# VHH binders against Putative glutamine amidotransferase MTH_191: the designs that were tried, part 3

Target 1, 304 residues: Putative glutamine amidotransferase MTH_191, of Methanothermobacter thermautotrophicus (o26293)
Amino acid sequence: CGIAGVVYKDGKLHSVGADMTRMLHALQHRGPDSAGFAIYGGLGLEENDYLLNIEVKDKPGLLDMVKETVELVSPIGSDEVIPSVENHIIYRCRITLESFSQLKPLIMDIDSIDDVIVLNGSHSFEMIKDVGSVLEIADRYDTWSKKGTHAIGHTRFSTESIVDRYHAHPFQSYIIPDITVVHNGQITNYWKIREPLERKGHIFETNNDTECIVHYVADKLASGYSLEEALEQSVKDMDGPFSYIVGTPQGVGIAKDQLGLRPGVMAENDEVFAVASEEVSLREVMDTSEVEQISPGEVRVYEI

## First folded at step 15 (VHH)

Design k2 (from j6 with Q107S)
Fold by ESMFold2, fold request of step 16:
Structure k2 (fold): chain B 304 residues (1-304), chain A 119 residues (1-119)
Amino acid sequence: as target 1 above (304 residues)
Amino acid sequence: EVQLVESGGGLVQPGGSLRLSCAASGFTFSSYAMSWYRQAPGKGRELVAGISSGGNTDYADSVKGRFTISRDNAKNTLYLQMNSLRPEDTAVYYCVARIWTHSGYSSYWGQGTLVTVSS
């Protein structure tokens, strides 16, 4: 698996969708894959608006049922349908909620419809994830045109693990707004990390260790930690070979396990910071001789 | 105007106890995560304990089992009960309020209260 992140320091809109597409394409290898993007800063939503991102089987009446369920809570603003593979569509719609706390319950109501899976709901970032190559997904969603301030992304190499839209990275937690994670590696003490979170009442949707990471970091932030402090603690608590990137509305965070067994490089100039699993990916967004390897146990935060 | 006012600091002997309070005003206290940080002379600030808006707590390893963070949302007050105090607990203690929103997080700091633990 390959992970990447890019941040423009001036806080203005840049072609981060194109940047991330090139970065992820440089990391891709042979065979059927998946890819995912979290693109921050470009949605321009009104304060109480959210973008829902819903996978719907392409059959008569089902999309209408999804719309009816959404409309019990909020009028639908702009929407679109994106044809996908394997007889599915991706339905995206803008909604208005009275508070963030209404988002997860609405997602759960929509998820209760057979053959419907909510991929995410968010305010400050657009999530794009699907099965296929990076270039196929880029053309399907037009990632080339997406603007933002920063982005994180993931591409899966040919592996033995399950490949589907919902389990593709990024993963999101709803403990706090708009936090995402992309991850390379494994958390070998997964149960030890997950059990305390469940005792606090946090609900896990999958058995994926990346979901464990995003909930852990979100929980620390919700308890008053800074992002850097949350990441530092995660490196102490989590076992196994891993590297991960956290996306937030303010920027990105990076963590690498204490043994440093997963690859990772970063570089920075006056305009941009970039991080990636491999140097070839970094060079898609900057030409620099000052590439730095991420040290064992290193945590780094870049905020706009 | 957001204000965080700490109180309850002072001189105490090793093994003693103190209770710190932080009176909050100018914001919706119940929506914020609250924390205590401390800064010993000549050192950087460090997180001591945190409590979420929903009451979930977390502690630095150095104080776990000795300190208890709590909040009273009706009184807009954060507390830190410090038991079994040691000389290394000597520091200025700061009340911190944080909220995560879709635009990022906001953080507010009090001016601090001095705790001195010595014979």
Scores: ipSAE 0.512, ipTM 0.826, lowest interface PAE 2.2, mean pLDDT 89
Fold by OpenDDE, fold request of step 16:
Structure k2 (fold): chain B 304 residues (1-304), chain A 119 residues (1-119)
Amino acid sequence: as target 1 above (304 residues)
Amino acid sequence: EVQLVESGGGLVQPGGSLRLSCAASGFTFSSYAMSWYRQAPGKGRELVAGISSGGNTDYADSVKGRFTISRDNAKNTLYLQMNSLRPEDTAVYYCVARIWTHSGYSSYWGQGTLVTVSS
């Protein structure tokens, strides 16, 4: 699979949706599978507002049930239905919560409905992940027009994992607000990493190692680590071939395994910080003369 | 105004113990992750221990089993119990407060307290 991240250093809104689309498209070497985006800084939501993305099977009455469940906790503001593939729709709605701590419980309640899966809830970024090619997804969600300060993204090859929206990247943790991860690789000591997190009370929804990564990083941050420190520690603790990119409201970071078994590159100029699994992705947003290889075990972070 | 004031540092022999305190004011202490950092002479700052707002703790490998971080939210105070001290623990220790929000994070640093471990 391919992963990418981009940050505009000036902290202003840019066409990061278009940028990430191009970056991911450059990484797509095989047929359509799945792709995902986390686009930060462009939603412009009011305080205590969140955007929910929910996969709903296209059957009578189910969407109403979802809405009713949401309304028990929050009024529904603006909403939209996005047609998708495989007899499913993507329902998006704006909600208002009294605190961030209410978000996960609400998500869990919605997830308890048969044939319904909450893809995410967020405040500072827009999650876009679906089945199809990068370009198909971009068109479906109009990622080309999405503005933001920074973004991360992922494109999956069909041979690597189950193709569905729920398991598509990015993964989000709700330990802290609006943290996401895209991942290329495998954590071989998965349970060794997961068990301590569970003992701390963190709830896992899947057995996907990418979820483990995002919870790991989020837990470190919640304990007072900087993003860079959290990533550095992850490289020490996690085994296996991996490269992953983290998105936060503040910026983007990349981590590469100790042996450098998965690729990672970085480029930076006065305007942009960009990372990816391959150089061809970086070429979409800057001059390749500025590209450097990330060394095994190395992390790179840029925060606005 | 946010203030973090460390205390409890001093000179101690190897194998000895110290307890550091950090008095916090000017912010909602209970909502922040709190951490101890240290900077040894000629070295960079490193995280020693962290405690989340929920009370989960984390430690650097070099201090695991020897140091204990704790917090008293009622007193707005952070603690670091340091046992079995070693010469390599000699450093200025800093109290740090961090909070993550939907807009990013905020960090505050104390002025630090010196811990010297020497025979």
Scores: ipSAE 0.792, ipTM 0.919, lowest interface PAE 0.6, mean pLDDT 94
Fold by ESMFold2, fold request of step 16:
Structure k2 (fold): chain B 304 residues (1-304), chain A 119 residues (1-119)
Amino acid sequence: as target 1 above (304 residues)
Amino acid sequence: EVQLVESGGGLVQPGGSLRLSCAASGFTFSSYAMSWYRQAPGKGRELVAGISSGGNTDYADSVKGRFTISRDNAKNTLYLQMNSLRPEDTAVYYCVARIWTHSGYSSYWGQGTLVTVSS
């Protein structure tokens, strides 16, 4: 798997969708099954507005059921339908909620409809994740045109058993707003991490390592940790070879396991900070002689 | 105007107890995550304990089992019950308020209260 992140330091809108598309495409070697993006800062939503991102099987009446369920909570603003593969569409709609706490209950109501899966709901970032190659997904969603302040992304290199849109990265937690994670590697002590979180009331939808990470980070932030402290603690608590990038409305954070079996790379100039699994990806958005390897156990936070 | 005022510090013998308080004003206390940090002379600040807006707690390894963080949302007050105190707990203790929004987080710090643990 390959992960990447890019941050523009001036906090203005840049072509981060194009940047991330090039970075992820450069990470492709052979046989990618999925790719995903979290693109921050470009949605331009009004206060209390959210974008829902919903996978719907392409069959008569189902989309109408989804819309009816949403409309019990909020009028639907702008919306769109994006045809996808495997007899599915992606339905996106803008909604208005009185508070963030209403988002997850609405997601759960929509998820209760057979053949419907909410991929995410968010305010400050656009999530794009699907099955296919990076370029197929980029064409399907027009990632080339997406603007923002920063982005993180993931591509999977090998064919694994089950491939679906929901289990593609990024993953998101709803304990606090708009935290995303992309991950490369494996958390070998997941039971030690997951059990305390479940006792605190976290609900895990999958057994995916990345979901474990995003819940952990969100829990620490919700308990009063800074982002850097949450990431530092994760490196102490989690075992196995891993690297992950967390996306937040303010920027990105990076963590690498204490063993550091194969480091990723990062670099920074006056305009841009970038991180990637491989240097070829990093060079799609920056050319510099000062490329840094991510050290074993290293945590780095870059906030705009 | 966010205001965090710590109290309850002082001189205490090893093995003793103290209870710190932090009076909060100028924001919706119940919506914020709250934390205690400490800073020993000549050292950096370190997280001691945190408590979410919903009451979930987390502790640094060095104090787990000895310290208890709590909050009273009706009184806008954060507490730290410190038991089995050790000389290494000597520090200025700071009350911190944090809120996470769609734009990230903000942190507000109190002025601190000194705890000295000495025989």
Scores: ipSAE 0.460, ipTM 0.805, lowest interface PAE 2.7, mean pLDDT 88
Fold by OpenDDE, look of step 15:
Structure k2 (fold): chain B 304 residues (1-304), chain A 119 residues (1-119)
Amino acid sequence: as target 1 above (304 residues)
Amino acid sequence: EVQLVESGGGLVQPGGSLRLSCAASGFTFSSYAMSWYRQAPGKGRELVAGISSGGNTDYADSVKGRFTISRDNAKNTLYLQMNSLRPEDTAVYYCVARIWTHSGYSSYWGQGTLVTVSS
């Protein structure tokens, strides 16, 4: 798996979609894979508006059920259907909620529909994750034209795991607004991390350790930690080989396991902060002379 | 104007107890995560304890089992009960309010209260 993140320091809109596409493509090697993007700062949604991404099996009447379910809570302002692979469509709709706390319950209601999976709901970033190569997905969703201030992304190559959209990165937590994680590795003490979170009332939807990471970080942030502090604590608490990148409305952070078992590199200049699992990814947005290896146990954070 | 005013600091012997308070005003207290930070002489600021708006708590490993963070939303007050105090707990303790939104987070800091643990 490959992970990447990029931040433009000036806080202005840039072609981060194109940048992330190139970065992820550089990390992609072979075969049918999945890839995902979290592109921040470019959606331009009004206050209290959210964008839902919903995977819907392409069968008669199912999309209507989804729409009806959404409309019970919120009117649909705008929507689109994106054709996808494997007899599925991606339904996107813009909704308005009174509060952020309404988002998760709505998502749960939609998820209760057979053959329907909510990929995410967000305000400050656009989620794009699908099955296929990075370039196929880029063409399908036109990531090349997506603008933003910063982004994170993931590309998966696995011969053993089921490749689907639901398990594709990024993962999002709804403990706090618009936090995402892309992950390369495995948390070996997964249950030790998950159980305390569940005791705090956080609901897990999967057994994916990446979900555990995003909830862990979100919980720390919700308890008053800074992003850097949350990541540092995660390195102490989590075992196993891992590197992961976090996206927030303000920036990006990367954490590397204490032994440095998974790769992580960084490049930074006056304009851009970039992180990735491999140097070749950074070369797409940075001069190679600026690349540095992230040390074992180290975290790096840049917030605009 | 957001105000955070810490109180309760002072001199205490090792093994002793103190209770810090933070009076908050100028914002919707119940919507914020609240935390205690401390800064010892010559050291950086570190999180001691945090409590979410929903009441979930977290502690630094160094204070776990000894310190308890709590909040009274009706009184707009944050507390830190410190038991079994040690010399290494000597620091200026700060009350911090943080809120996360779709735009990121905002932070407010109090002026701090000095806690000195010494025989």
Scores: ipSAE 0.713, ipTM 0.886, lowest interface PAE 0.8, mean pLDDT 94

Design k2 (from j6 with Q107S)
Fold by ESMFold2, fold request of step 16:
Structure k2 (fold): chain B 304 residues (1-304), chain A 119 residues (1-119)
Amino acid sequence: as target 1 above (304 residues)
Amino acid sequence: EVQLVESGGGLVQPGGSLRLSCAASGFTFSSYAMSWYRQAPGKGRELVAGISSGGNTDYADSVKGRFTISRDNAKNTLYLQMNSLRPEDTAVYYCVARIWTHSGYSSYWGQGTLVTVSS
């Protein structure tokens, strides 16, 4: 698997969709079977608005059922249908909620419809994830035109499910608004991390170790940790060779396990911070003569 | 305006106990995550304990089993019960309030209260 992140420090809109597309494409040999993006800062939604991102089997009447379910809670603002593969569509719609706490219950109501899976709901970032190559997904969703302040992304090699869009990275937790994770490697003590979180009421929807990471970080933030402190604690608590990037509305964070066996590189200047699994990816967004290796056990946080 | 006022610090012998409190005002206390940090002389600030708005607690390894964080939402007050105190616990203790939103988090810090543990 390959992961990447880019942050523009000035807090202005830049072509981060194009940046991330180039960065992930450069990692193509590592993950041609799926790709995912979290693109922050460009949605421009009003304070109580959310973008729902829903996978729907392409059959008569099903999309109407989805819309009816959404409309019990919120009028639908703008929407669109994006054709995908294996007789599925991606339905995206803008909704208005009274508070963030209404989002997960609505997602669960929509998920109860057979042949419908909510990929995510969010306010400050756009999630794009699908099966296919980076360039196929970029064309399907027009990632080249997406603007924002920062983005994280993932590609993977040898996907276990050809049409399993939900299990592609990024992963998201709903305990804290708009937190995403992309991950490279393995969490070898995954069940020991997961069990205490489930006792606290976190709901795990997969057996993927990346979901464990996003719930762990969200739990620490909800308990009063800073992002950097949450990442530092994760390095102490989690075993195995791993690197991950967390996206937040304010920026990104990175963490690498204490053994540091996988390569990972980063660079920054006064305008941009970038991180990637490989240097060729990093160089797609920054001309630099100096590239820093991510040290064993290192955490780094870049906030706008 | 947001205010956090710590109290309960002082001089105590090793093995003793103290209870810190933090009176909060100017915000909806029950909606915030609350935590205690400490800063020993010549060291950086470190998280001691945290408690979520829903009451879930978390502790630094160095204080587990000895310290207990709690909150009273009716009184807008955060507490830290410190038992079996050691000289290494000597520090200024800070009350911190945090909330996460779609724009990230906001943090508010108190002035701190000094705890000295010595024979």
Scores: ipSAE 0.471, ipTM 0.806, lowest interface PAE 2.6, mean pLDDT 88
Fold by OpenDDE, fold request of step 16:
Structure k2 (fold): chain B 304 residues (1-304), chain A 119 residues (1-119)
Amino acid sequence: as target 1 above (304 residues)
Amino acid sequence: EVQLVESGGGLVQPGGSLRLSCAASGFTFSSYAMSWYRQAPGKGRELVAGISSGGNTDYADSVKGRFTISRDNAKNTLYLQMNSLRPEDTAVYYCVARIWTHSGYSSYWGQGTLVTVSS
């Protein structure tokens, strides 16, 4: 699979949706695939507002049930339906909560409905992940027009793992607000990493090792680590071939395993910080003369 | 105004114990993650221990089993119990407060307290 991230250093809105689409497309070698985006800084939501993304089977009355469930906790300010593949729709709605702590319980309530899966809830970024080619998904969700300060993305080959919306990257943790991860690789000591997190009270929804990574990083941040420190510690604690990119409201970070078994490259100039699994991705947003290989065990972070 | 004031530093022999305190004011202490950092002479700052707002703790590998971080929200105070101290633990220790929001994180640092481990 392929992973990518891009940050505009000036903190202004740029066409990061288009940039990430091009970066991911460059990494895509075959289909059908899954692809996903986390686009930060462009939603412009009011304080205490969140955007929900919900997969709903296209059958009569089900969407109404979802709306009714949401309305028990929050009014729906705006909403839209996006047609998708395999008789499913993506329902998006803007909600208002009194606190961040209400988000996870609401998500759990919605998830309890048959044939309904909450993809995510967020405030500072837009989540886009679906089944299909990068370009198909980009057209479906109009990622080309999405603005932001920074973004991360993922594309997965169907032969590498299960391809579905819920297990597609990015993964989000709700330990802290609006943290996401895209991952290329495998954590071989998965249970050694997961068990301590569970003992701390963190709830896992899947057995995907990418979820483990995002919870690990989020837990470190919640305990007072900086992003760079959290990533450095992950490289020490996690075994196996991996490269992953993390997104936060402030920026992007990349971590590479100690042996450098998964690829990772970086490019940086006065305007842009970019990372990816392959150089061809970086060429979409920067001059190739500025590209460098990330060393084994190395972490790179840029925060606006 | 946010204030973090460390105390309890001093000279101690190897194998000895010391307890640091950090008095916090000017913010909702219970909502913040709290951490201890240290900076040894000629070295960069490093995280020693952290405690979440919910009370979950984490430690650097170099201090696991020897140091204990704790907090008293009623007193707005952070603690670091340091046992089995070693010369390499000599450093200025800083109290740090951090909170994550949808806009990122904010950090506040104390002035630091010197811990010297020497025979």
Scores: ipSAE 0.747, ipTM 0.903, lowest interface PAE 0.7, mean pLDDT 94

## First folded at step 17 (VHH; from k1 with A33V)

Design l4
Fold by OpenDDE, look of step 18:
Structure l4 (fold): chain B 304 residues (1-304), chain A 119 residues (1-119)
Amino acid sequence: as target 1 above (304 residues)
Amino acid sequence: EVQLVESGGGLVQPGGSLRLSCAASGFTFSSYVMSWYRQAPGKGRELVAGISTGGNTDYADSVKGRFTISRDNAKNTLYLQMNSLRPEDTAVYYCVARIWTHSGYSQYWGQGTLVTVSS
């Protein structure tokens, strides 16, 4: 898998959608892979508004069921249907909630519908996850035109796991607002990490270890850790080969396992902070002379 | 005006106990994650303990089993019970309030209270 992140230090809107597309394309291998984006800062939603991203099988009446379910909790503002592959559509709708705490229950209600999967709900970032090449996905969702302050992304190689949107990165946690993760690797002590989180009341939707990472980090943040401290602690607690990148409304962070078994590189100049699994990805957004290897067990964070 | 005022620091012998308090005002205390940080001379600041809005607690490994963080939302007060104190616990202790939102996070720091553990 390939992972990437980019932050513009000035906190202004930039063409991060295009940047991330190029960064991920540089990491992509052959095959019908999946790719995903979390693009922060560009949605411009009003307070208490959220964007739902929902996979719906293309069968009669199913989308109506989804809409009806949503409308029980919130009126639907703007919405759109994006055609996708494998007899599925992506339904996006803008909703208004009284509180962030209402989001997860609504998502769970929608997920209870057969042949429907909520990909995410967000306020400060746009989630794009789909099956296909990076470029195909970028075209389908017009990722090229998406602006933001920072973004993270993932491209999945065909040999690693189930190829579907639901398991595509990024993963989101709803413990705190708008936190995402992209991951390259495996957490070998997965259950050791997951069980304490579940005891705290956190609800897992999958058995994917990437979801475990984002809940872990989110839980640490919710317990008083800074992003850097949370990442550092994860490197201590998690076993196995991994590198992962976290996105928050404030910025981006990368963590590398203690043995450095998964690759991670970083580049930084006066304008941009960028991280990726490979240097070739960083070259898409800055000069290679600015690239450095992230050391085993090291974390790097930039917050605007 | 946001205020975090720490108290309870002082000189204590090794093995002794102290209880720190942090009085908060000027913001909705119950909505914030509260934590204690400390900074020893010549060292960086480090998290000692945190408590979520829901009351979940977490501790640095160095203080686990010895320190207890708690909060009283009705009194807008954060506490740190420190038992079995060691010389290496000597530091300025800071009360920190943090909230995560869709725009990032906001945080406030107290002025700190000095804890000296010495024979």
Scores: ipSAE 0.862, ipTM 0.946, lowest interface PAE 0.5, mean pLDDT 94
Fold by ESMFold2, look of step 18:
Structure l4 (fold): chain B 304 residues (1-304), chain A 119 residues (1-119)
Amino acid sequence: as target 1 above (304 residues)
Amino acid sequence: EVQLVESGGGLVQPGGSLRLSCAASGFTFSSYVMSWYRQAPGKGRELVAGISTGGNTDYADSVKGRFTISRDNAKNTLYLQMNSLRPEDTAVYYCVARIWTHSGYSQYWGQGTLVTVSS
């Protein structure tokens, strides 16, 4: 697996979708099973608006049921259907909620419909994740044209793996607005991390250890930690060979396990901060001779 | 208009106790995550303890088992009970209020109260 992140320091819109597409494509050694993007800053929603991102089996009447369920809570603003593989479509719609706290309950209501899975709901970033190669997904969703301030992404490589859209990175928690995680490696003590979080009321949708990371970080933020402090504590509490990138509305955070067994590089100039699993990816967005290895146990936060 | 006013600092011998208070005004106290930070001379600020809007607590490793954070939403007051104090706890202690939004977090800091642990 490969992970990447890019941040434009001026806080203005740049072609981060194209940047991330090139970065993830450069991480391919074989055709990947899936890829995913979180593209921040370009969505341009009005206050209290959210974008829902819903996987719907392509069969008559099902999308109408999804729309009816959404419309019990909010009129649907703009919407879009994106054809996908495996007899599915991706339905995206803009909604308006009275508060962030209504978002997860609505997602759970929509998830109760058979053959329907909400991939995410968000305000400040666009989530794109699907099965296929990076370039296939980029063409399907037109990631080349997406603008924003920063992005994170993930690509997975497997010869004998079954992969679906729901388990692709990024992962998101809903107790802190608009945070996402992409991850390389494994958290070998994730059950010990997960159990206290569940007791605090975090809802886990999968057994994926990346979901454990996003809930852990969200819990620390909700408990008064800064992002950097949350990441520092995660390195102390979590075991295993891992590297991860957190996306937030303000930027990105990076953490690497104490053993430092997973690759990771970063670089920075006056305009851009970039991080990637491999240097070839990082060089898609930056010409530099000054590439820094991420040290064992290191955390780094870049906020605009 | 937002005010966070710490009190209860002072000089104490090793092994002693202090209770810090932070009186909050100018915002909806119950909507904010509250925390205590400290800054020792020549060092950066570090998180000591935090308490969520729902009352869940978390502590820095260096103070677990010795310090207890609490909040009284009816009185708009944050507390830190500090027991078994050590010389390395000597610092200015700050009350911090934070709220996380779609644009990141917003925060307010108090002016701090000095705690000195010395024999």
Scores: ipSAE 0.372, ipTM 0.749, lowest interface PAE 3.2, mean pLDDT 88

